# Designs tried in a protein design chat: VH-VL binders against Protein PARTING DANCERS homolog (PTD). Part 4

Target 1, 248 residues: Protein PARTING DANCERS homolog (PTD), of Oryza sativa subsp. japonica (Rice) (q6l5b5)
Amino acid sequence: MERSTHSTGWTCLPPPPPEPAAPGRGVCAMSTSWRDKQQPSLINFIAAFLAANSYRLNFLSISPDFIFNNGELSVAFIFETNWDCQNEGAVFSRVNMLKRQLKHLYVVVAVPTKEQNESFNRSYHKYGMKLGFPTFVPVTDPEMGFEKIVKIAHALGVCKQQDIISRLKNEREQAVQCTDSFLRVLTSIPGIDNHDANALAQAIGSIEAIAKASKKFILENTDLSTDKAETIVRFFRDPQYYLSPKIN

## First folded at step 1 (VH-VL)

Design D4 (framework fv_dargistotug)
Fold by ESMFold2-Fast, scan of step 1:
Structure D4 (fold): chain C 248 residues (1-248), chain A 120 residues (1-120), chain B 106 residues (1-106)
Amino acid sequence: as target 1 above (248 residues)
Amino acid sequence: QVQLVQSGSELKKPGASVKVSCKASGYTFTSYAMNWVRQAPGQGLEWMGWINTDTGNPTYAQGFTGRFVFSLDTSVSTAYLQISSLKAEDTAVYYCARDSLGYEYAFDIWGQGTLVTVSS
Amino acid sequence: DIQLTQSPSFLSASVGDRVTITCRASQGISSYLAWYQQKPGKAPKLLIYAASTLQSGVPSRFSGSGSGTEFTLTISSLQPEDFATYYCQQYDSYLTFGGGTKVEIK
């Protein structure tokens, strides 16, 4: 039966006197085989972007394309920089292999053209909509895709770091840092805006609690629509790709 | 208080196996990576690798693949180092050490060390 | 693999002396360098991380400087409890330790 996520014991409180968040000074491991397949301009962009965000970059022989580790949490990524319409099943076969080895895995796919987007959507319907499959994040270009990767890794790391600080110092969880992680992760969900993210922060209080929340729990504790509650549940529990834009 | 407590010293014969434990307390075990560092008698520090305590995935430094295995039991907040087919050159003090909080990979908390002696 | 070379390997000093230890990296590591103190029979203790940031609880006589490939640890006025072996460690690509510098009493 459904459990209340408030029983987890962590939640974001109303803002205390603010303490600045430590900058992201994690490590990013990039696959050497992935690196060697990419254009030098993209590798240069990635290196510069990581340095600007205080991440150190290591080149390693690893099975996913990227692993981010901040000493607390490890998050892995598969990054398809240009969707191949003639090799539709390849990425999903790779996902099947890697999801058994990696607790936190995300798949970021660049679909710069309408044809590529339609091809990816058909392949995702056929291969990607399965129990236990990771979240798929479509983007329009590789640079935006990498920015999304860093935001996801950093947001998850910040929430974990805040929990550790609270436990070690016997202090409350910092609302400001947890709210920032909410805004970053939740507004990345199609159709979810800052107002929706703030409503979820006030009612539920943490990204991990939202990830575990049932549709019923979201509807009972927030004023979000049925459609938005379904979108959030699918984003975290059932890794469904958002196939169509909502027209107002 | 935050601490890492390791198992006691071991005396083994060549060809035997040993399993060293490192029990964490005073913090959330799965929030910090665990590293293993070796120090042979009269020698310097040698990094052996690390294990992700959230996923259980190990990474080994060059020279420590094959006979060396990192593992976890998260239910008791304990990390393990297993060495198989022991050789005389494996005689050393083995330390576990956690990464510091945040994105700095300096080791702020260390176990007291476990002496493994390999002799006939 | 990034190699770290410490110099000197050993030095003799008296209480009150200023002691400087150097660590050179085989390639650029920005500021991703830590310093440790190890006393006989004890686990190492973290002194400095990010090349120059002093760990909480470490006396102010310890300081670190440098970036890129050249780094130094300085003890401004050596105390009896400072006689130990000191190690640098890089964490830019994998992790490697320097060979150590033993600080002996004269």
Scores: ipSAE 0.000, ipTM 0.393, lowest interface PAE 16.9, mean pLDDT 78

Design D5 (from D4 with heavy chain D99E S100T L101Y G102Y Y103D E104F Y105S A106G F107L I109Y; framework fv_dargistotug)
Fold by ESMFold2-Fast, scan of step 1:
Structure D5 (fold): chain C 248 residues (1-248), chain A 120 residues (1-120), chain B 106 residues (1-106)
Amino acid sequence: as target 1 above (248 residues)
Amino acid sequence: QVQLVQSGSELKKPGASVKVSCKASGYTFTSYAMNWVRQAPGQGLEWMGWINTDTGNPTYAQGFTGRFVFSLDTSVSTAYLQISSLKAEDTAVYYCARETYYDFSGLDYWGQGTLVTVSS
Amino acid sequence: DIQLTQSPSFLSASVGDRVTITCRASQGISSYLAWYQQKPGKAPKLLIYAASTLQSGVPSRFSGSGSGTEFTLTISSLQPEDFATYYCQQYDSYLTFGGGTKVEIK
């Protein structure tokens, strides 16, 4: 049966409610090598979550970290449970190999700290937004990451792939838009130009971190002048303009 | 039964081009990737790259960019390797070998090899 | 690229001998290693994948072990038909082959 009139790229059918006595929805294969690198508590969480969602879990020697088969299609995942700021290129090397053999591949990355999130965002903008690269899905912790993996795998059984891709692309565009907003805030500071704003974004990474940074920290981590560093500190920390929860 | 049958040996002069074929049978062609591996006389195995048989997208190993082209004709379950501007150093046996997409279990079936000799 | 070093390059052994071939990777490749046998004038044949998983139809005298950077192929009791060159191959990042080990029967 043709499925061209069944749904559009904007619409995804909601997941069906759990079927109490139904046979399992599908099979999940977990890489034994990936498993052996993880904490036992995470493996226990994953096994319980899969059982709750009617997936059978098999431990196999496979090249991606997870493969889901729900009868309609197979989807593969690379799952980075703790982003390594000192080896930002490692995941992109695996993606470059696996994207050519896997039609449906997603990369889920846990970025639990602000430093990890900023490191990942820089790497993603530089290397992850290339034609032919799969969708990257940042999450705040490994448990949330695995929940997202199962949701993506399940949704691909009831929605067109284009809908999932569209939603994930929109999320990436929102992340890019947030970065642009942060840079606009920095360039609104008198005397701070685009070069200065980019230097601050590159070296420090977030508005919150810049606002908390000392004059010494800015000078040690950027090539900005003493005058510009003083202007930034004054802009965010003028004692006359304290933020207060009380509005009068 | 799974078979990969390659075209016959070729003798070419430097500067010519050659197109090696690899015809698959006994399985669904688009369900497995096709790899190319070469072996110069008396030397070891060298991986050249692979082609995704479902999408048609090739990937080349470092050193096999430019003169080497992987392509497909899915209607006859055949993969092709084209080498242009042949050099003496291209003299080798060229193998095609299949690979599973989702659960890498090695290069499980190989063609018999095609000897390409480049000499004056 | 990940480099694979095989040792020895050549060995001679008698029928019934235990033969061991080693493969060392330039960086960690987990268990993403395969072993192939190539007889003179023939295409390679897959023996082992995932470092230790025997391919169907391969005699039980062949076994593989190792993880990370050091891997071993063992033939427990060498037979005349085992005259061949053996290659390791990693599949963690692209594919690369070791230099090969030629096994000659004395």
Scores: ipSAE 0.006, ipTM 0.425, lowest interface PAE 10.9, mean pLDDT 78

Design D8 (framework fv_dargistotug)
Fold by ESMFold2-Fast, scan of step 1:
Structure D8 (fold): chain C 248 residues (1-248), chain A 117 residues (1-117), chain B 106 residues (1-106)
Amino acid sequence: as target 1 above (248 residues)
Amino acid sequence: QVQLVQSGSELKKPGASVKVSCKASGYTFTSYAMNWVRQAPGQGLEWMGWINTDTGNPTYAQGFTGRFVFSLDTSVSTAYLQISSLKAEDTAVYYCARSYDLEFDYWGQGTLVTVSS
Amino acid sequence: DIQLTQSPSFLSASVGDRVTITCRASQGISSYLAWYQQKPGKAPKLLIYAASTLQSGVPSRFSGSGSGTEFTLTISSLQPEDFATYYCQQYDSYLTFGGGTKVEIK
């Protein structure tokens, strides 16, 4: 996994935010430069909210405003806590710079007034509706905005974890089906039982390898009798034997 | 044909100010960011920051705040770098370079700024 | 800030040689790496971006590879016009250049 930041552990902020309980859902890195621009009341809300939701909070020098790591996935956020109607392009300039650096990026914008919402919509229409630009999430206030950030990070983490679980389950099911198919093919050979099939699976391991094996190779690598080794060789090298049961 | 043409070399005394220009042609000026990169004599490349040509908003790399100012005149498709209170260590070739997604596909020819007494 | 370390700082080579330059990042930068060529007295020229994508007009003898923290620029058959200084540049977190590798005639 590509990651653009390092955890430094703990840093001071007056009043310092409470240390999150461990173990948790994951870790949240907050930009120190973003932190220093915000009111302490918002930082305290964020720290308390993360602690209540079992996230570890670290203060780091990072390019986005937040990075969440929920295990297998890192997701970044730009968080504009009060839309600036006089500098409507600033966030889109930052997005253009960061979108190439960050695979998962979301932009959360607080637009508490009708004027700010209209200003944001004009700017979004002009600058934000482009191929390759991240999802923009308008919210009515910064606290709601941060709650949305945590929900997005958690949801993406859950989806990634489900993809991993689904992949592992499919791999297990595939392995079980391959083993069953292997044993089914071998036990379909006249005179070969489950014990013989398991011996071949352990010693040789694949249908292709067994099909190419000589009688001598089977005898040297398994405890099968000469008669059973001959039967296996005939089954794979002589299609007529398989299709036409022996008489005589 | 895309071209970035920079102003001529400057010789300044310590404490003076200099303003380097970078005139763009052959493309829509406001569709690409403009970056500034310096190179001290015999040294490597050092990124100074960029300016959004549509919004006019500059972003400075660490160490290039205060004395360094990026600005634009979109009516003539020109970007400017101003350095105030010049110091001997500011002696370098200053390049402008355009970018869309941070790779610098076109560069100006460079402006040598020499600071000496 | 992400540091880029180039090796070697200097190499001597002959026309026709295969030349390899390495760039190591202090932290993972995925594929957000570009390579530039600079000739004496000239501005740098973009050769490769996104670690391995060749810039339009750049000869096919140039190639880039790598991801994460280890990257290489390869010149498969060095030509006289390739004697220059080469720089790597990351653009994952802001922007930094490597220290450069000077390729000189042997």
Scores: ipSAE 0.000, ipTM 0.378, lowest interface PAE 17.0, mean pLDDT 78

Design I0 (framework fv_ifinatamab)
Fold by ESMFold2-Fast, scan of step 1:
Structure I0 (fold): chain C 248 residues (1-248), chain A 119 residues (1-119), chain B 106 residues (1-106)
Amino acid sequence: as target 1 above (248 residues)
Amino acid sequence: QVQLVQSGAEVKKPGSSVKVSCKASGYTFTDYYMHWVRQAPGQGLEWMGYINPYSGDTKYNEKFKGRVTITADESTSTAYMELSSLRSEDTAVYYCARDLYGSEYFDYWGQGTLVTVSS
Amino acid sequence: EIVLTQSPATLSLSPGERATLSCRASQSVSYMHWYQQKPGQAPRPLIYDASNRATGIPARFSGSGSGTDFTLTISSLEPEDFAVYYCQQRSNWPLTFGQGTKVEIK
């Protein structure tokens, strides 16, 4: 439903809660071209591990090797399952292209041998240590590497969810304080109690609108007595009202 | 629902080539790998290679590399296996088989195509 | 390549008897699949990933094992179970099959 905006900033509207995350932990998209280059045992491990961790697996034509989406955050991965000592710069070139398209990108590199690990470290020092490149995660084998991918994706999703919850809590606290301030102003009017202030908030909704309201308008839109309606009108419109406050 | 229908038996001379077809129906052709497996008379099963029909990427058993070519035609949902430089020891029944999500577990097989290589 | 050795080569049994088929890998494998083949027919999937039954496969078929030693068990043979059985590994390229165990009627 459409709603009018309030004429003053005295009332606060909290943001709507986020929609629940996708069923399970989320969705994992795997590159079909990446899949077709892998050992069969690795693909089976990945499918089983994702199922065990409540991720749906889709095979798609995508530029990174994996994209995880939990409904709140998308995280992309490049996964080098066997480091190529003869082509040390290739992955960093690919990373440089993809980092401009992807807000969250991680590079997981399997270096099962000492030679591969040394080759990767040389390449990382030359290319990967420059500020602005995504996080690189070396691992000793591809299966452990994929477990690490899932842990990173899940952790980032949890952190984003926690940030959203934290933000919503802070916004809710601010909205409560805003409502309390509104009620405090109205109850400062002599003879107006919390019940009266709540009735005015519900029916009229803003201090400016209440201040401009006629006695007739207040009576037509609230269940307040004629005497209380007159008191409110005098409070906002009678310049002498504050010279003789009426206290209990 | 799912069917893999292969082309008919062939008799070939040594040194020639053979091209076997496998027509898929009842599923989205590009969602599954297609493998080729052969079986010589009285022998066990031997894996030859596969294709990803979506990407066209192939992988071959090194034993056949240089002689085998696997292709796929998405418009007709048909996979092909071509074996060149035929020898008498290539006499076998050739099967196409569907791979469930890259698991290299063959959940559905073609009926087989007998290729006989003789002079 | 990983070599799969199936034993025995032939099992001669009567209906109602238990069949135990062995598949031994030349090196450790993570996953083993099993297929049934009858004369003149394509292989039929039975078991995937060592112990999971394929769709429509009766409960009398079970798979077990890990590492290098895997077993297919048929708890009580039915007439339709007399066939050749093949194991298949997927842990390394190329994919390899065992030489088969023939289960024949006594």
Scores: ipSAE 0.008, ipTM 0.434, lowest interface PAE 8.4, mean pLDDT 81

Design I1 (from I0, 18 letters changed; framework fv_ifinatamab)
Fold by ESMFold2-Fast, scan of step 1:
Structure I1 (fold): chain C 248 residues (1-248), chain A 119 residues (1-119), chain B 106 residues (1-106)
Amino acid sequence: as target 1 above (248 residues)
Amino acid sequence: QVQLVQSGAEVKKPGSSVKVSCKASGGTFSSYAMSWVRQAPGQGLEWMGGIIPIFGTAKYNEKFKGRVTITADESTSTAYMELSSLRSEDTAVYYCARDEYSGYDFDYWGQGTLVTVSS
Amino acid sequence: EIVLTQSPATLSLSPGERATLSCRASQSVSYLAWYQQKPGQAPRPLIYDASNRATGIPARFSGSGSGTDFTLTISSLEPEDFAVYYCQQRSNWPLTFGQGTKVEIK
């Protein structure tokens, strides 16, 4: 079977320390109701992928589909594994409710067909334009979608921990891995290249802080152009721009 | 089946602090938000803040900024609301209420705790 | 913050009469709930998501409205319905309640 084998290496994974990871580090909570709606093959993929990336998997009765906790930071995800063309507004209703309760929320949507992608875009135009946060991440298949979820969660957790950790032998390696994952997330923003992502990493240091940054703050703390600063702000605050990169 | 039981009434002096508890039973504690709402005598309902135990995230009404602290102990399924620098205007019944993340209302309420601030 | 304004402040009616309570929001609201409170008791959920009755709520209670204008209707008042009613928006931080409408016996 021909599939990319790079997926397991895309998460920000520092080398394991000589001592095993402490109990309670890197936890993924999966909604039991979400789990029960999915095909067993996807659940098996998710469990194996999480184990390969050193996350503990817990099944809980929660309202988002996933919650990742890397000690000090919790991030939640809504994961729509197959867009339903017959119920176009459902995910946006969930987002509107959950964004009030959750500080860090990402929405990952699988749109494998042209019809599903067009349906999602129509719904997003009707319902999504007013939402601002959270970030919407369209993907072509559920496995790729879950890999992106883990990349985001790990990058946020590792980069935040870097902010408080004293220099250690593993710190450079964690920073390199965190920076690589950080760069991959930021360069997924239309028009943002590696140079821009590095400038943001040096000046601001975390995806969560960049997501909250104003255009003025980015311009004052980096050498990015006005257009690029606006693109970044729109990506995190205006999902309409993310799905359709038209200015205005 | 779900029940929220609050601590008993308290009488406090101005400038002191009060800590009210809310113990949940019947159902899952950690995956639901717990909010605190107060009601002064003869007045309406006022939301103070809430906590999501599994995230460790608390959100407060700006009116109480710096005076209110909401915490949760998942091991005992208990939420707490501490209000400091008490004034006579803080005399009220304090309610805890369960807030499901995807819910549309506060589906279960505690019985209320009367806090009287009097010198 | 979203301000909810309820009207009237007091509604004096007799058993069997229809009660109509208004709740107006300063901004568009996606999720609005209604609560009933009797003296000495915690608020009781009545209506969620503008028009859905909570479990155990009699059919005489109905909610309607969208955007900024919402209504709670009690089609035929029973003696147990004389209470204070509050609306609440749950769309945006901070959560806010209306000031309440007291339904009292004429």
Scores: ipSAE 0.006, ipTM 0.425, lowest interface PAE 12.0, mean pLDDT 77

Design I10 (framework fv_ifinatamab)
Fold by ESMFold2-Fast, scan of step 1:
Parts: C-alpha cells; structure tokens; sequence
Structure I10 (fold): chain C 248 residues (1-248), chain A 120 residues (1-120), chain B 106 residues (1-106)
C-alpha cells in the first residue's frame, strides 16, 4: 500500500531527521483500563523502557491508551497490542470519537501474523483512510510498538520546538521586511519623507488603507499638510498623475 | 564519523559455530537498532534478525530458528551475531546494518561485511 | 513471507540512457526501500519509503509505486551508476529483499 499523505503530519519543515531515541524528560500517562487488559510482562517492559528514557509514568483513567507530555506538547496514542481479526472496525470507531477531543493522535497496531496484517490492511482501506489526520502505525509486536510510541512522542516534541523557533525567526524577518517595504513605498511618493511615512504608518497602518483613504481622512488622522495629503490621494487614485508626462 | 567495523573473515568446519562482531562508533549506540543481513556468493540479500541495544530485545528470521543469537554490549558499543550448526549453505558475507526504527528509513549505515566460509 | 521479484535480471545500457527497474511484491507492501551495491562493497541506501531519496543521492534517482508494484528510475545513467540494485520490503516479518537487477554497460 501507498503510504498515507497524513504520514508527513509529524515531520518538521525543514529540519534534519529528529533524534527520536535520545532520552526525553517528560511525563507518560497510561490508561488503567488498558493496563489491566495487558500481560504483566508487557507492563513491566513498558515501565522499564520509560524509566530508561527518563519518563515519569502515571496510571490514570484516560480515554486514549497513552498520553505523553514533552513540555508544551501533548500527544495521545491508541495502542492495539494484538489485532483482532474478528472485530476489524472497533479501533476505527474509537479513533473517530477521540479525534474530536485530541489535537495529536497516533494509532499503533501490532500485527504479528500475515493474517492479522492482511486483516488490518483491509480495515484501513475501508475505515482508516477516511479518518484523515490520525496516523496509523503498524508494528510486528507490542514491545517494538511501544518503542515506536516513545520515539514518535520524542520526535514530535523535538519537531514542534524547532518549528516554533523557525516560525519566530521567520515572523521577525517578515516584520522587518514589511516595515521597510511600507516606508519605501510611501517615501517614493514625491514630497513625502520618512517622518510623513511614519505618521501614515501609525495613523492608518497599511498601504491598502492609505490607497483607499480620502483627503479628509488623512487630514483628520495625521499632521500632514493639505498639499501632502492631496499628493498621496493623487498618487493612489489618479494613475496619470505621476506615470505620464503632462502633454497639452 | 558514523561507522560500523566488523571482525575479519573466518573459515569454519561444518557443525561448528561462528561469532561475528560489529563495533559501532560516531553515534549513540543505544539509539538505533542493529540488523544482520547475509549474502551468499552470487546471491541476493537475506535478513537474519535484529537487536535493540537499549534493553536487548531481539527478533529473528524463522529460517534460522534455534541457530542464530544476536547480542549487544553497550560498554564496548559492539553487536554480535552467532550462528551455530554451520552448513555449507551458510557460506556468505555477513553484514551488520544500523536502523533508525522510529523514522522508517532504509538501513542507513552498513558494516564492511565479514566473509564466513564453511568447508570440510 | 513476502517474495520480491525484480525485473529485468540484467539491464544493458549506455551512459546517458534512462534505466527503469521493477520490483513486484507477492502481497501489498507499505514500505519499500532501494539499495545500490557495487562489487566488493556493502549495499548503499538509495530510496526509502518508495519515493524518498536517501542522504547524498543525486536527483537523477527517483522511486515510485505502491501496493505490489514499485519502480526505480535513473533518468540519465552516469558511469558510477552501473551496479546491482535491490529492493527491500519493511511491511512484514521477516524482512525480505529482491534478487537484484544488474545494470551493466552495453
């Protein structure tokens, strides 16, 4: 099967691959009802793995099977430890309910046999692809599945932190460029200086709004002279004023 | 620089065992799975199994059931693959390969290979 | 196990020509990877997850396909591209490789 387009949802833009197995410092909440359905050996494995990766484990009554909190980001997981070929629609119904409550949700499914994998693939085509943003991750056994859960949680945390920094940097660069562009456009108007441009920026705020402003509006909202206000109105409203020679 | 360095070539008699080593450097050994893949002369690649060095969990190809054992020593950043009850058809180049299981990429770093010849 | 069948077994071409290599799986595969192997060397990762180029792989290499049919394309062969190419599935245990396609000089 072709990999879902939604498989790119947890990937950062543009950073190098995340360091998913690096020890994280965060909190993992495990559903008590999910815990009670599992083999004790799996629970012991999970507890040991989380401790080795510096996660605090709490047992709570929660709707998903796991919630990881890596500082500012929470990510939830549904973890099917042994795919049930006799009830292929059950997990997808659960996902449909939980996706309305959770911003980040992943579904990890253990399919240790060929029959289970084929059953899962049929169910995914019928129900899963229609669900949209939740990402489905098939694995061969529960222990590997949980290792992948921790790696996804860590990677998503790293990606979100880097994306935030990148966004803040881009926003700062855009703000500087927008201010410079605004001043350059206004000072290109004959007779308008930097002081005039700054007054227009503070009083009106955008090139589009200035272009639509009446002479009266400019005069009432700025300290510009009547001549300068008229020049601005003509620049934006009369295309012949500065762009063609005055020919008699 | 990330690299995997394997032990040297071996010649073994049928019925004996061989243990190949794979020493990792340039990365955090416990952050990646280690797979073993073999290639008989003039043949394609055959997956044998893997180990997660963090915790020591393993998975083996059923074809080698009861004959292959993969281990890892975190203190030396070294993975091992031991194959017992050797037969002539076990003559192959054996590779270790690194896997970032969380990223679902191809095996990105490979050892240079170890030729194991089984002959009487 | 999933059996991967590569075709053709051998592809004889000249530098500058386009190479198209096929890999067919016996059942649907979610993750298909491609490797390049030169004589005496370990395999080198080329394409992962059907269509993504591995680090350092030039743009002339591209992968496509889904389900059971996957293709590796080299848009214009360079001298260093003459090698054996293997596909590998990562959907089911055991992991399996194709038998290889040898791309050789005509």
Amino acid sequence: as target 1 above (248 residues)
Amino acid sequence: QVQLVQSGAEVKKPGSSVKVSCKASGYTFTSYYMHWVRQAPGQGLEWMGYINPSGGSTKYNEKFKGRVTITADESTSTAYMELSSLRSEDTAVYYCARDDFGYLEAFDIWGQGTLVTVSS
Amino acid sequence: EIVLTQSPATLSLSPGERATLSCRASQSVSYMHWYQQKPGQAPRPLIYDASNRATGIPARFSGSGSGTDFTLTISSLEPEDFAVYYCQQRSNWPLTFGQGTKVEIK
Scores: ipSAE 0.000, ipTM 0.401, lowest interface PAE 16.3, mean pLDDT 78

Design I2 (framework fv_ifinatamab)
Fold by ESMFold2-Fast, scan of step 1:
Structure I2 (fold): chain C 248 residues (1-248), chain A 120 residues (1-120), chain B 106 residues (1-106)
Amino acid sequence: as target 1 above (248 residues)
Amino acid sequence: QVQLVQSGAEVKKPGSSVKVSCKASGGTFSSYAMSWVRQAPGQGLEWMGGIIPIFGTAKYNEKFKGRVTITADESTSTAYMELSSLRSEDTAVYYCAREGDYYDSSFDYWGQGTLVTVSS
Amino acid sequence: EIVLTQSPATLSLSPGERATLSCRASQSVSYLAWYQQKPGQAPRPLIYDASNRATGIPARFSGSGSGTDFTLTISSLEPEDFAVYYCQQRSNWPLTFGQGTKVEIK
């Protein structure tokens, strides 16, 4: 039995780091061992399709067949270009090895004939319907299969990008609300203006910390006057601002 | 040819942290998983976790959850394992090892090991 | 987690004898590797995927088995073969090793 290795000799060919502002969609790494098993016409189709979709293509010694990185997310693919009815377990064995190391893994299988599709369905039912196994995507030909790979990689990237943008927007809105509340409390102190409140926010950072701060601490960490520092300390600690125990 | 070279032996006090490095040369660093395995004196091998550098995401053995952090620096082809809240039972030789792919179901290359001794 | 149990714990033999080491898994394992470890050294890969010999490993080493029962055989022990041997599964995480079998000179 002939065996291909995924052993590496490529010290300088790792995928480039993600570029958040890159004009393209991202980077596609293709396995050199997978490439060498394919017809040149398919490799030419893949290169042209990636270029048309603004992906950079690198040839690397990698364990899956393809890895896509769009700056936010990496997704890996196993791509069977012609289902082998005589070796139905090979793909599932490979998936079992890779699934524990890869968070996002998809398996795309070309089943151009009815016999191949029936064979694949039997194998999938027997081996592929396990908890923790990745999504299997049957296609009718290798070209359509690769188009599907690019579509999945792009869709995952878009969803992750939207989630990140939504999260950043929410965090910014929460930070603005916290700052406004902070400034509102501090400017309620007699003699403290917006400039003073901003200096306190930048130097000390919280109402609780300011309430516990000594006059000396405020003076050492801000440019506030002695009078203003005294006013702040008095506001949070002076009996005039707190309910004191009554003596009978 | 792939070679893994680890940082030197360390002696640590209980409650401290240790960070061991593993520098890879030859072959591709970024796309293969790098695992960390430890061996206490006179005992067997125990898997701690691993990372695939290009993804930046590590997988950990639940036994070490919250104490172990595995990272990788692609620019220097170096993997790191940091273990915090050290106890005397953490005294062991710590190995980095590259996980083989589909055609090799073993750890195909190993570092020389780093002895970490935890004593007061 | 998958537990790998190796037997015997210690195997005392003379050079030229056949060594047979067992590794039993608590559940079915698809990928099993064997390692040799000598004192003060890192483990050396011997066998991967149950029966494939790693590069540079002498023909006297062979692996067999499937499912839950695996065997490492050394057909005729050489002086350099006296060491500790570990099995390992890579089918599921956490990755696990057997406790080891020490092959020592009689």
Scores: ipSAE 0.006, ipTM 0.422, lowest interface PAE 11.5, mean pLDDT 79

